# Miniprotein binders against q53ft3, part 83

Target 1, 195 residues: q53ft3
Amino acid sequence: MFGCLVAGRLVQTAAQQVAEDKFVFDLPDYESINHVVVFMLGTIPFPEGMGGSVYFSYPDSNGMPVWQLLGFVTNGKPSAIFKISGLKSGEGSQHPFGAMNIVRTPSVAQIGISVELLDSMAQQTPVGNAAVSSVDSFTQFTQKMLDNFYNFASSFAVSQAQMTPSPSEMFIPANVVLKWYENFQRRLAQNPLFW

## First folded at step 9 (miniprotein)

Design tb2
Fold by ESMFold2-Fast, scan of step 9:
Structure tb2 (fold): chain B 195 residues (1-195), chain A 82 residues (1-82)
Amino acid sequence: as target 1 above (195 residues)
Amino acid sequence: SSDWEEIIRKIEEALRRGDLETAKKLLEELLKEAEKLGNPEVIERIERYIEFFEKYVELGDEEWAKLFIRFAIRMAEKLSEK
């Protein structure tokens, strides 16, 4: 139902279900990640009155997970972009050696999605600086991103004559999302004002 | 309603033991009760979740199948709330 996209990496569309209403995406080598896109797949909606709370987790100096609320995805706003680079900086101040570069075990961060009641979600406050822009700018960016994704993905529609899948099924192949991202990145490099 | 509570309880028990076939049959009984209340939008959504359940059972994704049964139950519970 959910997808997770990081620049330069394979899109993840198979979240790990850790509880009935809780899903996790693993983010290996998370220190290199600046932004994460979380989105709903296809046309499978939440039940009325429900949505998804999006969390980010990284290991603290003791190796324990530190979960932070980033924001939400809902039927009305099925995708969100989060800047996570600033959220990891606090760990450095807790380390006794400061800026010393010590190669430890590879750290894995996680994106968590908790399916919750909208009334419960309305009472929660996401951490500051996680959202990319103000509400209006964020809405405009999300719409622009969805438009680009939809137009690109639609260009890869396959002929039914070459396919024998069930006509009642809905799906979006992971590589189609990856192709959209690669095309967007290429266009942005050629013209920074493209988007 | 105690009737709704009993059906939901049995669905949850079937899910715990991994008996997806029994869970589906009980969910269809829950849908018949929901149809008596005459909310077409909610009924359509429950039917759609049952279709997704069947699809994910066929794909071997039992955890996703269980989620869609949970979604159908939540929709039915909303319908029963006056």
Scores: ipSAE 0.044, ipTM 0.481, lowest interface PAE 6.5, mean pLDDT 70

Design tb20
Fold by ESMFold2-Fast, scan of step 9:
Structure tb20 (fold): chain B 195 residues (1-195), chain A 82 residues (1-82)
Amino acid sequence: as target 1 above (195 residues)
Amino acid sequence: SSDWEEIIRKIEEALRRGDLETAKKLLEELLKEAEKLGNPEVIERIEKYIEFFEKYVELGDEEWAKLFIEFAIRMAEKLSEK
């Protein structure tokens, strides 16, 4: 149960399972994306000793995914914001295999989440400078994101009639979204870089 | 391998019925068969998945519980391959 949000786009809450422990979100037109927010949904935490490694992938010149570790989400830190603009092919970044960075075939990237043991996660290093460094920009983006997400989610709760639920649809309780919003806003006010 | 496949099939049937208690017992039977093959790393992983399964059943999250049974089955299958 994960969510993925890009400023100006609809929130994604239905990850695609691509392996037993791996989930992905597609990011169409990723060349226009600067920041991505990844967060946990619901009230049930990861099992003790487990967490989620967050990866970013874009297609290389042959259409094969190039995975990069952005960071982690855990019970203690259930949301994170990442700057991906510097990780795109040819955008002011040095790449160990420069030829892999010349041409990108499709315009669809992915955010991947791998459910892993915390011990395994501690052994890996995220790519450099994926974290947002500007406190003011981060605060403004996050505040607008929180407002947009809460308004969007609450509109579904308000408009949702008491009807027989669709078996194909997953519903997010409004109080879960409200609790997430208030908790994240409080954490942001205390420390804008708590993620 | 055929006995292994039969236990896995029964777990799958139990999961489809929503019978998590039977699925757990069958999974523990798979673990005992895996222990006879003697791979400590795989055995430890399966034991952890059973522990996580139990925790999520108690929390009322059947989706996560079923997912951990799936993980355990995949680990067990690695032992029965070639």
Scores: ipSAE 0.000, ipTM 0.146, lowest interface PAE 16.9, mean pLDDT 66

Design tb21
Fold by ESMFold2-Fast, scan of step 9:
Structure tb21 (fold): chain B 195 residues (1-195), chain A 82 residues (1-82)
Amino acid sequence: as target 1 above (195 residues)
Amino acid sequence: SSDWEEIIRKIEEALRRGDLETAKKLLEELLKEAEKLGNPEVIERIERYIEWFEKYVELGDEEWAKLFIEFAIRMAEKLSEK
């Protein structure tokens, strides 16, 4: 249902479901992360009247997870970018993950998504320094991610003469990747929130 | 009540037009009515969402601003239920 993206890393689209209404993404080597994008995959909308509260956690000095509310995603606002660099030394806030003893590792943080009634979400207040302007910051971040993906994919391009038969493998022509990249950039330039 | 419903409808209409200034003024008017009926904690929460709205308008992020006004409306509706 959800995806999680960090600049320079592979996108995650397979959250661990830890309860009927709770999902978690692991963020290894979290001290190198400044921003996280959380988004809905677009295949399954939230039920009417519901949305997702987005939390961030890291293990404190006692090894206990410290959960902080970053913000929200809804059918009307299905993606958000959060700044987490200022939160890694913060104190925990009240949260719905309290009874869960999720296995933690020293260098792994987590993004948690709790599916809640919109009325319940409206009663919550996100931490003050996690919010990021969606127009300028999100557009710049997305553009950099597109560039990284295109450069990475293009680094594997080979001519047909260099291909070896591999019946179990699928191949995509490089020009198809280029056309997708150009189309995505055009859409992003027209409306940075088209996605 | 019809008064609550009318104000909320006007706020939603202002949001549809992208008129965030009018939406905020109408929400502040709704808050004054809410203070006569509501729990102080809920009123404080609505005031916090109005503050977040102002922050995001200043940042130029209209979509986040709209979301926080939507949350404020939901809290106002909670007050009217009581």
Scores: ipSAE 0.005, ipTM 0.374, lowest interface PAE 10.3, mean pLDDT 70

Design tb22
Fold by ESMFold2-Fast, scan of step 9:
Structure tb22 (fold): chain B 195 residues (1-195), chain A 82 residues (1-82)
Amino acid sequence: as target 1 above (195 residues)
Amino acid sequence: SSDWEEIIRKIEEALRRGDLETAKKLLEELLKEAEKLGNPEVIERIERYIEYFEKYVELGDEEWAKLFIEFAIRMAEKLSEK
C-alpha cells in the first residue's frame, strides 16, 4: 500500500485504514518535522483511473483536526516530498476527512491518503504556500551536496608522512571519505529514500 | 471530429519528447479554444493548473509539472463534451 517517511525516524509502512478508501499515518511530535515523504510500496498499484490525494492535519487549540491538501501520488508518480513546517497556522481547502471529528493528542499530527478518481483529483489544487519537491529533485540536490562535500574534504588529504601530531586535531583517512561517498551514492541510486 | 483531440494529441507527443516548452504553448492554445466555448469555472481551473505547471517547472520538478498538464487536459475534455 503506502509508506510514510520522516528524516531521522523509522519508516512507517502500515497505514491505519479508517474507511474503504482512506488511510492514515500518525506523526507524533510533529512540531519537529519539516518534511514528509509519502510513497507507494510498489506491491499493489492503484486501479486504472485512480490515484491518491495526500492530506496533512494537526490538532487545533481545541484538539480538533485541521486538514489541508498537500498533493497527490499516482501510479505514474508514486512518491512525493512535502514541506509541512509552514502549514500549522493556515486553514485548508475542502477535504474528504470532514466527517472525521476525532479529538487528538495536541502533539500528534496525521497524514491522510484518500483514494480517488483521477477526474475528481483534477478538480483540486494543493495549498498554495506549501513547498513541494519530487524525489528526483531531492536526489539531484543531494548528489550536488555529496559532490561538493567530497571535493572539499579531499582537498585536505595528506599522506601519513606529511602529518604533524596535534592533540587538538583529528584526521580522517581520505579512503574512508571515498568509501562513504561511494556507498551513499550507490544506495541513493538504488533507493532515493534509503537515508 | 474535434480540433480538441488534435491539440491534446500534440501535447502528449511533446510530453513524450520531454519538450515542456512546446507542451506549455499548446496548453495555452487549448485554453484559448476553451475560452471561446466558455464555461468560466472550467476555464479558471485550467488557468490555475497552468500556473502550477509553471511553478513546478521553476522548481525543476518535471514530473509534477507533467501531472498538472494532465489535469488541465482532463478539465478541457470535460468542457468539450458539453
Scores: ipSAE 0.000, ipTM 0.253, lowest interface PAE 14.9, mean pLDDT 70

Design tb23
Fold by ESMFold2-Fast, scan of step 9:
Structure tb23 (fold): chain B 195 residues (1-195), chain A 82 residues (1-82)
Amino acid sequence: as target 1 above (195 residues)
Amino acid sequence: SSDWEEIIRKIEEALRRGDLETAKKLLEELLKEAEKLGNPEVIERIERYIELFEKYVELGDEEWAKLFIEFAIRMAEKLSEK
């Protein structure tokens, strides 16, 4: 249901499901990461009254995970860009990821997504330093990229509905997202004004 | 005594027309009414959402700003439903 993107790395579309309502992406070599993007794959919305809380986790000096709330994704705000470079020495946030059975490799951080009621999300406050400027070139590029993806996903969903007379539920396969991303990057390299 | 429903309606109307300054002013008025009902923890959470709203307005992200106003309203509504 979710994707995770780091500049210069393969997009991740297959989160590890660690509970019915909890998903994680691994971020190896996280010390080299400045920004992470979390987004919904666009064709399956959250149920009414629900959304996703987005957390970042890194190992402390004792190897124990420190979880920090970065922000949220909802049907009305299905993507978020976070700067994580300043968060590695902060205090942990209140989090729903108790004692998870996760083997941690040194230098591997995680993005966690907890599917929650909007009322529960309203009781939580993100760390203040994760927000990024809308005028930043990276943020502008990423917004254009996500807009292009959502237009593609919406078009794909309509086309699938037309081809399959009685679909029970519309969805976009994860490999299609990966192929779209690769095609987008290739076309951008050929003509930077492509979009 | 302020009508909570009327203040919330005016906030939503301001948000629909993109008037974030009016929305913030009305939200602060709603907070002042909430302070009369007590519960310091809920009041502190509403104040933090107003701070996040202001931060995202400064960053130029009006969609995130609107989300934080929605969260502040939800907290205020829970307080009034005691």
Scores: ipSAE 0.123, ipTM 0.585, lowest interface PAE 5.3, mean pLDDT 73

Design tb24
Fold by ESMFold2-Fast, scan of step 9:
Structure tb24 (fold): chain B 195 residues (1-195), chain A 82 residues (1-82)
Amino acid sequence: as target 1 above (195 residues)
Amino acid sequence: SSDWEEIIRKIEEALRRGDLETAKKLLEELLKEAEKLGNPEVIERIERYIEIFEKYVELGDEEWAKLFIEFAIRMAEKLSEK
């Protein structure tokens, strides 16, 4: 359901589930990372009233994790760009991973996603200016997200020539996914902020 | 109750071995038990989680399928606490 993108690296779509409501992406060689993008794959939404709190963790000088709240992803805002270069020596945030206190391998950071109630998320404050609001960077991220969504969604498309679908299943023609992708790209090119 | 706990135990066993089809069938049995407790909003939410679970199974995303079946189990457990 989630993806994680770092410029110059392969996109990650297989988070490690560390608890019922908690997911982690590993970020090796984190000292070279300036920005991280977290997004929903766009195929299945969060349950009503829920969203994802996004955290960044790096090992301190003793190898202990320092967790910081970067921001949120929700059904209404399914993607976010975060600048982490300024956070690598910053103060830790309040976080749901505190009880875990996992000692990490040096130079490996993590992105954590905690599925939480929207009302709970509204009470939390992200660290500094982690969120990036740049038209250029947002447009590039959105293009990559669209490519990922189209390829992922198309992989399970069913031919019209096949049997009648089950009542418990929804089948989306590949052509509809392609039309959505093309329309979204066109609209993004005309106005990157239509998102 | 014992019946409730037994169904949950079997669901967890199915999930542990990656048998998502059996987990779904057992979850439907759990839903039938939940219907006896008469909370329609919770029952509707459980049904929605089962539908999302099934879609993730179709996509081959077992990680997210397991998450949504666990959401359904937790909602059902709340009914048994009433």
Scores: ipSAE 0.000, ipTM 0.125, lowest interface PAE 17.4, mean pLDDT 66

Design tb25
Fold by ESMFold2-Fast, scan of step 9:
Structure tb25 (fold): chain B 195 residues (1-195), chain A 82 residues (1-82)
Amino acid sequence: as target 1 above (195 residues)
Amino acid sequence: SSDWEEIIRKIEEALRRGDLETAKKLLEELLKEAEKLGNPEVIERIERYIEFFEYYVELGDEEWAKLFIEFAIRMAEKLSEK
C-alpha cells in the first residue's frame, strides 16, 4: 500500500505489517539519512475519512525506541517528504561529542505508518521543529539569496556621468531593482511558497 | 435554514480561486451556524477541522488546508441532513 524512499538506496515497497492498521519500514544506517519520502502506491486508497499517520523511531542511547510523529499521507496528499536529520538527538543541549560516546547497537531506525481516522489525527501534532525548520530553512536561504542578489547588483550601479556608450550593454536603474526586491520580500513574508 | 448552504457555496468558490483567507472566515461562520443546530459531537469535529486548517495554513501546506475545509463542509452537511 505504501512505499518508502531514501536518496541513494533501493526503494522499499513491501512494508512489514505489524498490526491490522500498522505498517513499518526499516531504515538501516539511519544516521546518514537526511530525508525520507513516504508515499502511497496508488493501488489501494484509504477508506473515506481515513489517512496515514507517519512516525519515525530511532534507538536512543539505551537501545529503547523513541517514536515521533512526522506528519501524514492521505488520498488527497499521497506523498510527503520528511526531514529526519534533526530528530535523532531531540535535545537542544545535545553535545556533538555525545554522538561518538558509545559503540552503537545496530543503527536501524523505522518509519511507521498507522492508518487512522483523520479526526483522531487531529489530536496529535507533528514534531514542530522538523516541519517548521524545513520551511524556515528554505525561507532563510531565499532571503539570503535575495539579499546577495540585491547587494551584488547594487555594487555595479553607476551614475549617468560615469557611463560610456556601449551598444551591446543594457542598464537597469537601481530603483527598479529595489522595487522588485521589496515586492518579492513582501510576497515571501506573506507566503514563503508563493513561487 | 439556508444560511449554512449559502456559506458552504461561498467556501467552495473561495477554494476554487485559492482564497484561503476568505475560506477561513467563512468556515468560522459555518461553525457558528452549526452551533445553532445543537449536535455537540459534530460541532467538536468541525472545530478540530478548523484547528487543522489553521495549523496547515501556518505551515504553508495549502493542499492539507483545503482538505480539512472539505471535511468541515461534509460534517456540516451531515448536520443539515437531520
Scores: ipSAE 0.000, ipTM 0.211, lowest interface PAE 13.6, mean pLDDT 67

Design tb26
Fold by ESMFold2-Fast, scan of step 9:
Structure tb26 (fold): chain B 195 residues (1-195), chain A 82 residues (1-82)
Amino acid sequence: as target 1 above (195 residues)
Amino acid sequence: SSDWEEIIRKIEEALRRGDLETAKKLLEELLKEAEKLGNPEVIERIERYIEFFERYVELGDEEWAKLFIEFAIRMAEKLSEK
């Protein structure tokens, strides 16, 4: 239902479902990540009155997860771009502990998505420093890429619905998403202004 | 309660036409009505969502700004009849 993208890495479309309403993506080598993109695949909408709360978890110096609310995705806003580089260390390494940090802190963070009622989501406050400027070149490019993908995915879903009499459980195969991404990158490389 | 419905209707109209400044002013009017009902925790959350709205307007992301206005409205509705 969800995708997760980091610049320069393969897009992830296979979240691990850890509960009826909870999904997780692993982010290995998260210290090298500045931005994370979360998006809906465009085939299965949230039920009316529901949406997704997006969380980020990184391991602290003892290897314990520290969860932070980044923002939301909804049927009306099915993609989000978050800056996580400032969140990985909180206030930074004020007191670094070399060997303990290396041994106890794995280099894997997680993105969590919790499917919730919109009324419940409205009672939560995201961290302020995950917000990104829409005039940033990376953010503009990423937004165009997501818009292009969402239009493709929605068109694909409609086409499949026309071929299938009962499209109650529609999915996009992961290889189709990867092929779209490859084609988009290729076109962008040939003409950076095409987007 | 009819005052709440009228304010919310005007906010929705402002959002539909992309008038975020008017939507913010109307949200502040809605917050003043909410103050009369005396739930400090809910009122504080509405104030925080208005702050997020302002932040996303400054960042140039009108879609996120609209979402936080919607969330503020939902919280305000919990102080009224819904």
Scores: ipSAE 0.112, ipTM 0.568, lowest interface PAE 6.3, mean pLDDT 72

Design tb27
Fold by ESMFold2-Fast, scan of step 9:
Structure tb27 (fold): chain B 195 residues (1-195), chain A 82 residues (1-82)
Amino acid sequence: as target 1 above (195 residues)
Amino acid sequence: SSDWEEIIRKIEEALRRGDLETAKKLLEELLKEAEKLGNPEVIERIERYIEFFEWYVELGDEEWAKLFIEFAIRMAEKLSEK
């Protein structure tokens, strides 16, 4: 139902379902993460009157999870970008994952999604220091990624087409896509505050 | 075949030396020669090749950097055929 994206990492689309209405993504090496994108997959919408509350959890010095409410996703706003770099040393907020307070590895954080009634979500307050980005910001990020990939692929494809002219379909080898992704990741890693 | 052959020859010489800074300057000269021909689509492609060349130089990927120089030369040569 959901996807979770951290720049420079493989996109996660297979959340652990920990309850009928609760889903979790693991974020290893979370201290290197500045932003997390949470989005709905296009195949399954929320039921009428429902949405998803998005939580971030990191282990404290004792390995106990500290949960904080980041924001929401809904059918009307199916993606959001959350800034988590400022949230790794704060108070925990009220959360629906109480029984799931398990001691965890110090370098692994989690994103939790709780499917809730919209009326219930309206009564909740996200942490104030989270720089929550709208669908517009996710669109801008996606557009930049697509532009970068398109320019790279177009440059390579044009050169190959000149060597092996064909009026029909053009082909781009899979290794070219992998090389683009690797170099995009390396470039992003050189920017401590990318975004 | 005016200044194009000389610029290309100097780019190849710079690449043989591993002098990517000189190769970049010569690519910019190649772009200026392409601009004189007034084909915006081809000029845009050469600009993109130079951009990716700079990107791969920053990443330390000399193999890909050199590849984009070759693409720029090929595109410029195609322009000079007319």
Scores: ipSAE 0.000, ipTM 0.125, lowest interface PAE 15.6, mean pLDDT 67

Design tb28
Fold by ESMFold2-Fast, scan of step 9:
Structure tb28 (fold): chain B 195 residues (1-195), chain A 82 residues (1-82)
Amino acid sequence: as target 1 above (195 residues)
Amino acid sequence: SSDWEEIIRKIEEALRRGDLETAKKLLEELLKEAEKLGNPEVIERIERYIEFFEQYVELGDEEWAKLFIEFAIRMAEKLSEK
């Protein structure tokens, strides 16, 4: 239902469903991430009266998740860019054990999407400065992102005859990816800020 | 009340034609009606969404501005259903 994109990384389209209404994407090595894009995958809309609240979490000093509301996606606004660099701990500063810092285990953050009634979403306030708005930079980023997703998806295209039996894997038909690409191109041409 | 429905209808009409200034003025009228009902949590939320609306209008992001107007309307409607 959802996708998550970080510049320079493979697009994620297989969210982990952790509840009937909750989906999560893992973001390894999150300290190198400044922005994330969350979007709906295609032609399947939210049910009438529903949308998605988008959250970001990172581990605190005790490894416990700290969740913050970034914003929303809805049928009327099915994608958004969020700035997360300002939401991270400043723990990257130098310390007396600098050599140990080099071998530190990679940290994993998460993007969470909660499917909610629009009336419920209206009760919530996003953190400030998470959403990004700029016509020039947004259009350029979006074009690069669109190319990245299409190229990534196309690199995995195989015919049904070439598939080995693998019932544990989820497959997205190539035409769904193509339809998403075409729809997104059309919408971007009509309004570069539609997301 | 009919006053709530009339104001909401006018806001929706303003949004359809992209008249964000009129939508904001009407939303402020709706907020004044909500204040008469005395639900401070709902009133605070509507005020916060008006602030986000103003922020995104200044940034030139009409889609985000419209979304927050829609959220403010939903909060006002919830209050009127008491």
Scores: ipSAE 0.000, ipTM 0.309, lowest interface PAE 12.7, mean pLDDT 68

Design tb29
Fold by ESMFold2-Fast, scan of step 9:
Structure tb29 (fold): chain B 195 residues (1-195), chain A 82 residues (1-82)
Amino acid sequence: as target 1 above (195 residues)
Amino acid sequence: SSDWEEIIRKIEEALRRGDLETAKKLLEELLKEAEKLGNPEVIERIERYIEFFEKYVEAGDEEWAKLFIEFAIRMAEKLSEK
């Protein structure tokens, strides 16, 4: 029902359902993340009067999750960009030479989505600096989604020298994917609603 | 009360037209009525939603601006019930 995107990472579209009304995405290596995009997949709208409250969780020094309200997604606002830098417990203790003092166990944060009545959502106040202006959120999201698609598809490309005779299979050359990506990105920049 | 219902109806109509400035003006009138009833938690939350509204209007994000006005209305309606 939901998707989650971090720049430079594969988009997640399969949230873990942890309750009838609660969904979670895992964010490994979260210390490198500044922004996350949360969006609704276009197939299933919220029932009338319902929406989603978006939370961010990171492990504290004891490994316990600390949840913070970032904002909302609704049928009228189905995508949003959130800044999570400044919300992480380790920001003040960030090591300037993390590459030289290298031992970091993977830290896993989470994005949580709670499906709630709009009346209940109206009683909540998100963290003030988490939600960023999203007037172009669809354009920004689609640009990042195109980048992730191109990177993913290109990782499986094969050269003609690697092709084996296989009359039952078809292969798409990487340059065709690149040309499509460039054309789509250019059209999106001209008009985000062209599709 | 009838005053509350009429102000809320006018705000919703302004939002439907995309008239965010009129909606804000009417919401400020609704806030003043709420202040007379003296529920500080509700008043503080409505004030904060008006702040978010102004922030997102200034940023050019009408979708966020409209959402926070809607939330302020829902809080005001809750005040008129209990």
Scores: ipSAE 0.133, ipTM 0.598, lowest interface PAE 5.8, mean pLDDT 71

Design tb3
Fold by ESMFold2-Fast, scan of step 9:
Structure tb3 (fold): chain B 195 residues (1-195), chain A 82 residues (1-82)
Amino acid sequence: as target 1 above (195 residues)
Amino acid sequence: SSDWEEIIRKIEEALRRGDLETAKKLLEELLKEAEKLGNPEVIERIERYIEFFEKYVELGDEEWAKLFIYFAIRMAEKLSEK
């Protein structure tokens, strides 16, 4: 359902589910990361009235993660760009990831997504200016990337009419996502402004 | 209500053992109990979660199916004596 992108790295589209409503992505070598893009893949929407709270954790000096609220993704705003360079470990935000505060390697950070009611999300305050609303080029890149993915994936869509059980549903083979990712990564490497 | 709490407990047990078929049947029972309470907003939300649960089971997305069972339970809890 979710993707996580860092410039110059492979996109992650398979979050680890750590609770019924909680998902994480690992970010190795996080000290070299300035911005992280979190987005919905567009295949599976949130139920009406729900969204995702996006958290980030740096390991402290003892390897213990401290979670900080960065912002939100919703059906109406399915992508967000966050600046993580300069964020401090120490006091975190109020967070739902208590059971995940295990000692981690010093160089690995995490993005966490907690699926929550929009009403509950509205009562929470993200850390400082983590959300990058002033960088239009990043927002435009994210939208173009999502559009490219959706168009590419839909061109390979197979109805269940070609699969016996249920002709009313469409299925997109998982390998189509991989093919899109590889094609996009190759093009981005050749021309970083192709988006 | 005791009937409400009992259904929720059985759903949680089904989830713990990975029995999505039993969890689905119990969600239908939960919806019938929600209809007795006459709150149209909550009934509508639970019905939507059941629809998404069924859709995600068919898509083979068991992780998301479990999530929607959880959402239905949380909505039901708000209807009990708080």
Scores: ipSAE 0.000, ipTM 0.210, lowest interface PAE 11.9, mean pLDDT 68

Design tb30
Fold by ESMFold2-Fast, scan of step 9:
Structure tb30 (fold): chain B 195 residues (1-195), chain A 82 residues (1-82)
Amino acid sequence: as target 1 above (195 residues)
Amino acid sequence: SSDWEEIIRKIEEALRRGDLETAKKLLEELLKEAEKLGNPEVIERIERYIEFFEKYVEEGDEEWAKLFIEFAIRMAEKLSEK
């Protein structure tokens, strides 16, 4: 239902579902992360009157998770960019992951998504400077990412005649997709505004 | 309908038109009505939502701005419940 993206890393599209209404992404080596993008995949919308609260968790000096509310995703706002570099020290917020408060690996943080009623979400307040995105900027980023993929992949196109006769199958070498993804991530890491 | 219901209706109408400036002014009127009821926790929450709304209007993120107005409305509705 959800995806998670960090500059210079593989996009995660398979959250761990830890309850009917709770999803988690692991963020290893979190000390090197400045921003995280959380988005809906668009295949399954939220039911009417519901949305997702987005939390960030890091281990404190005792290995206990400290949860902070970053913001929300809804059908009307299905993606957001969060700045987490300033949140690796500080007070935790109230959170619905209480039963999951166990000692974590010191280098691994988590993004948690809790599916909640909008009325319940209205009783929560995100940490001040976590959400830094604009809808226009995210739309432009996505469009440029798609354009880059198309241009790169098309440069390796081969005719059907160069493949074994299987007209019911489409052929794209896996290495072509990997090269595109690595180039895009590298450029984004060097200059996050290149998009 | 109460004064609260009329203010909320006008905010919703302003949001449908994309008139965020009018929605902000009406939201400040809701805050004034909330102050009369003397629930400090709800008042503080509405004030923070107005703060986030202004932040996202300044950043050009209308969807975030609209979300926080919606949250302020829901808090005000809860405050006005008998």
Scores: ipSAE 0.056, ipTM 0.558, lowest interface PAE 6.8, mean pLDDT 72

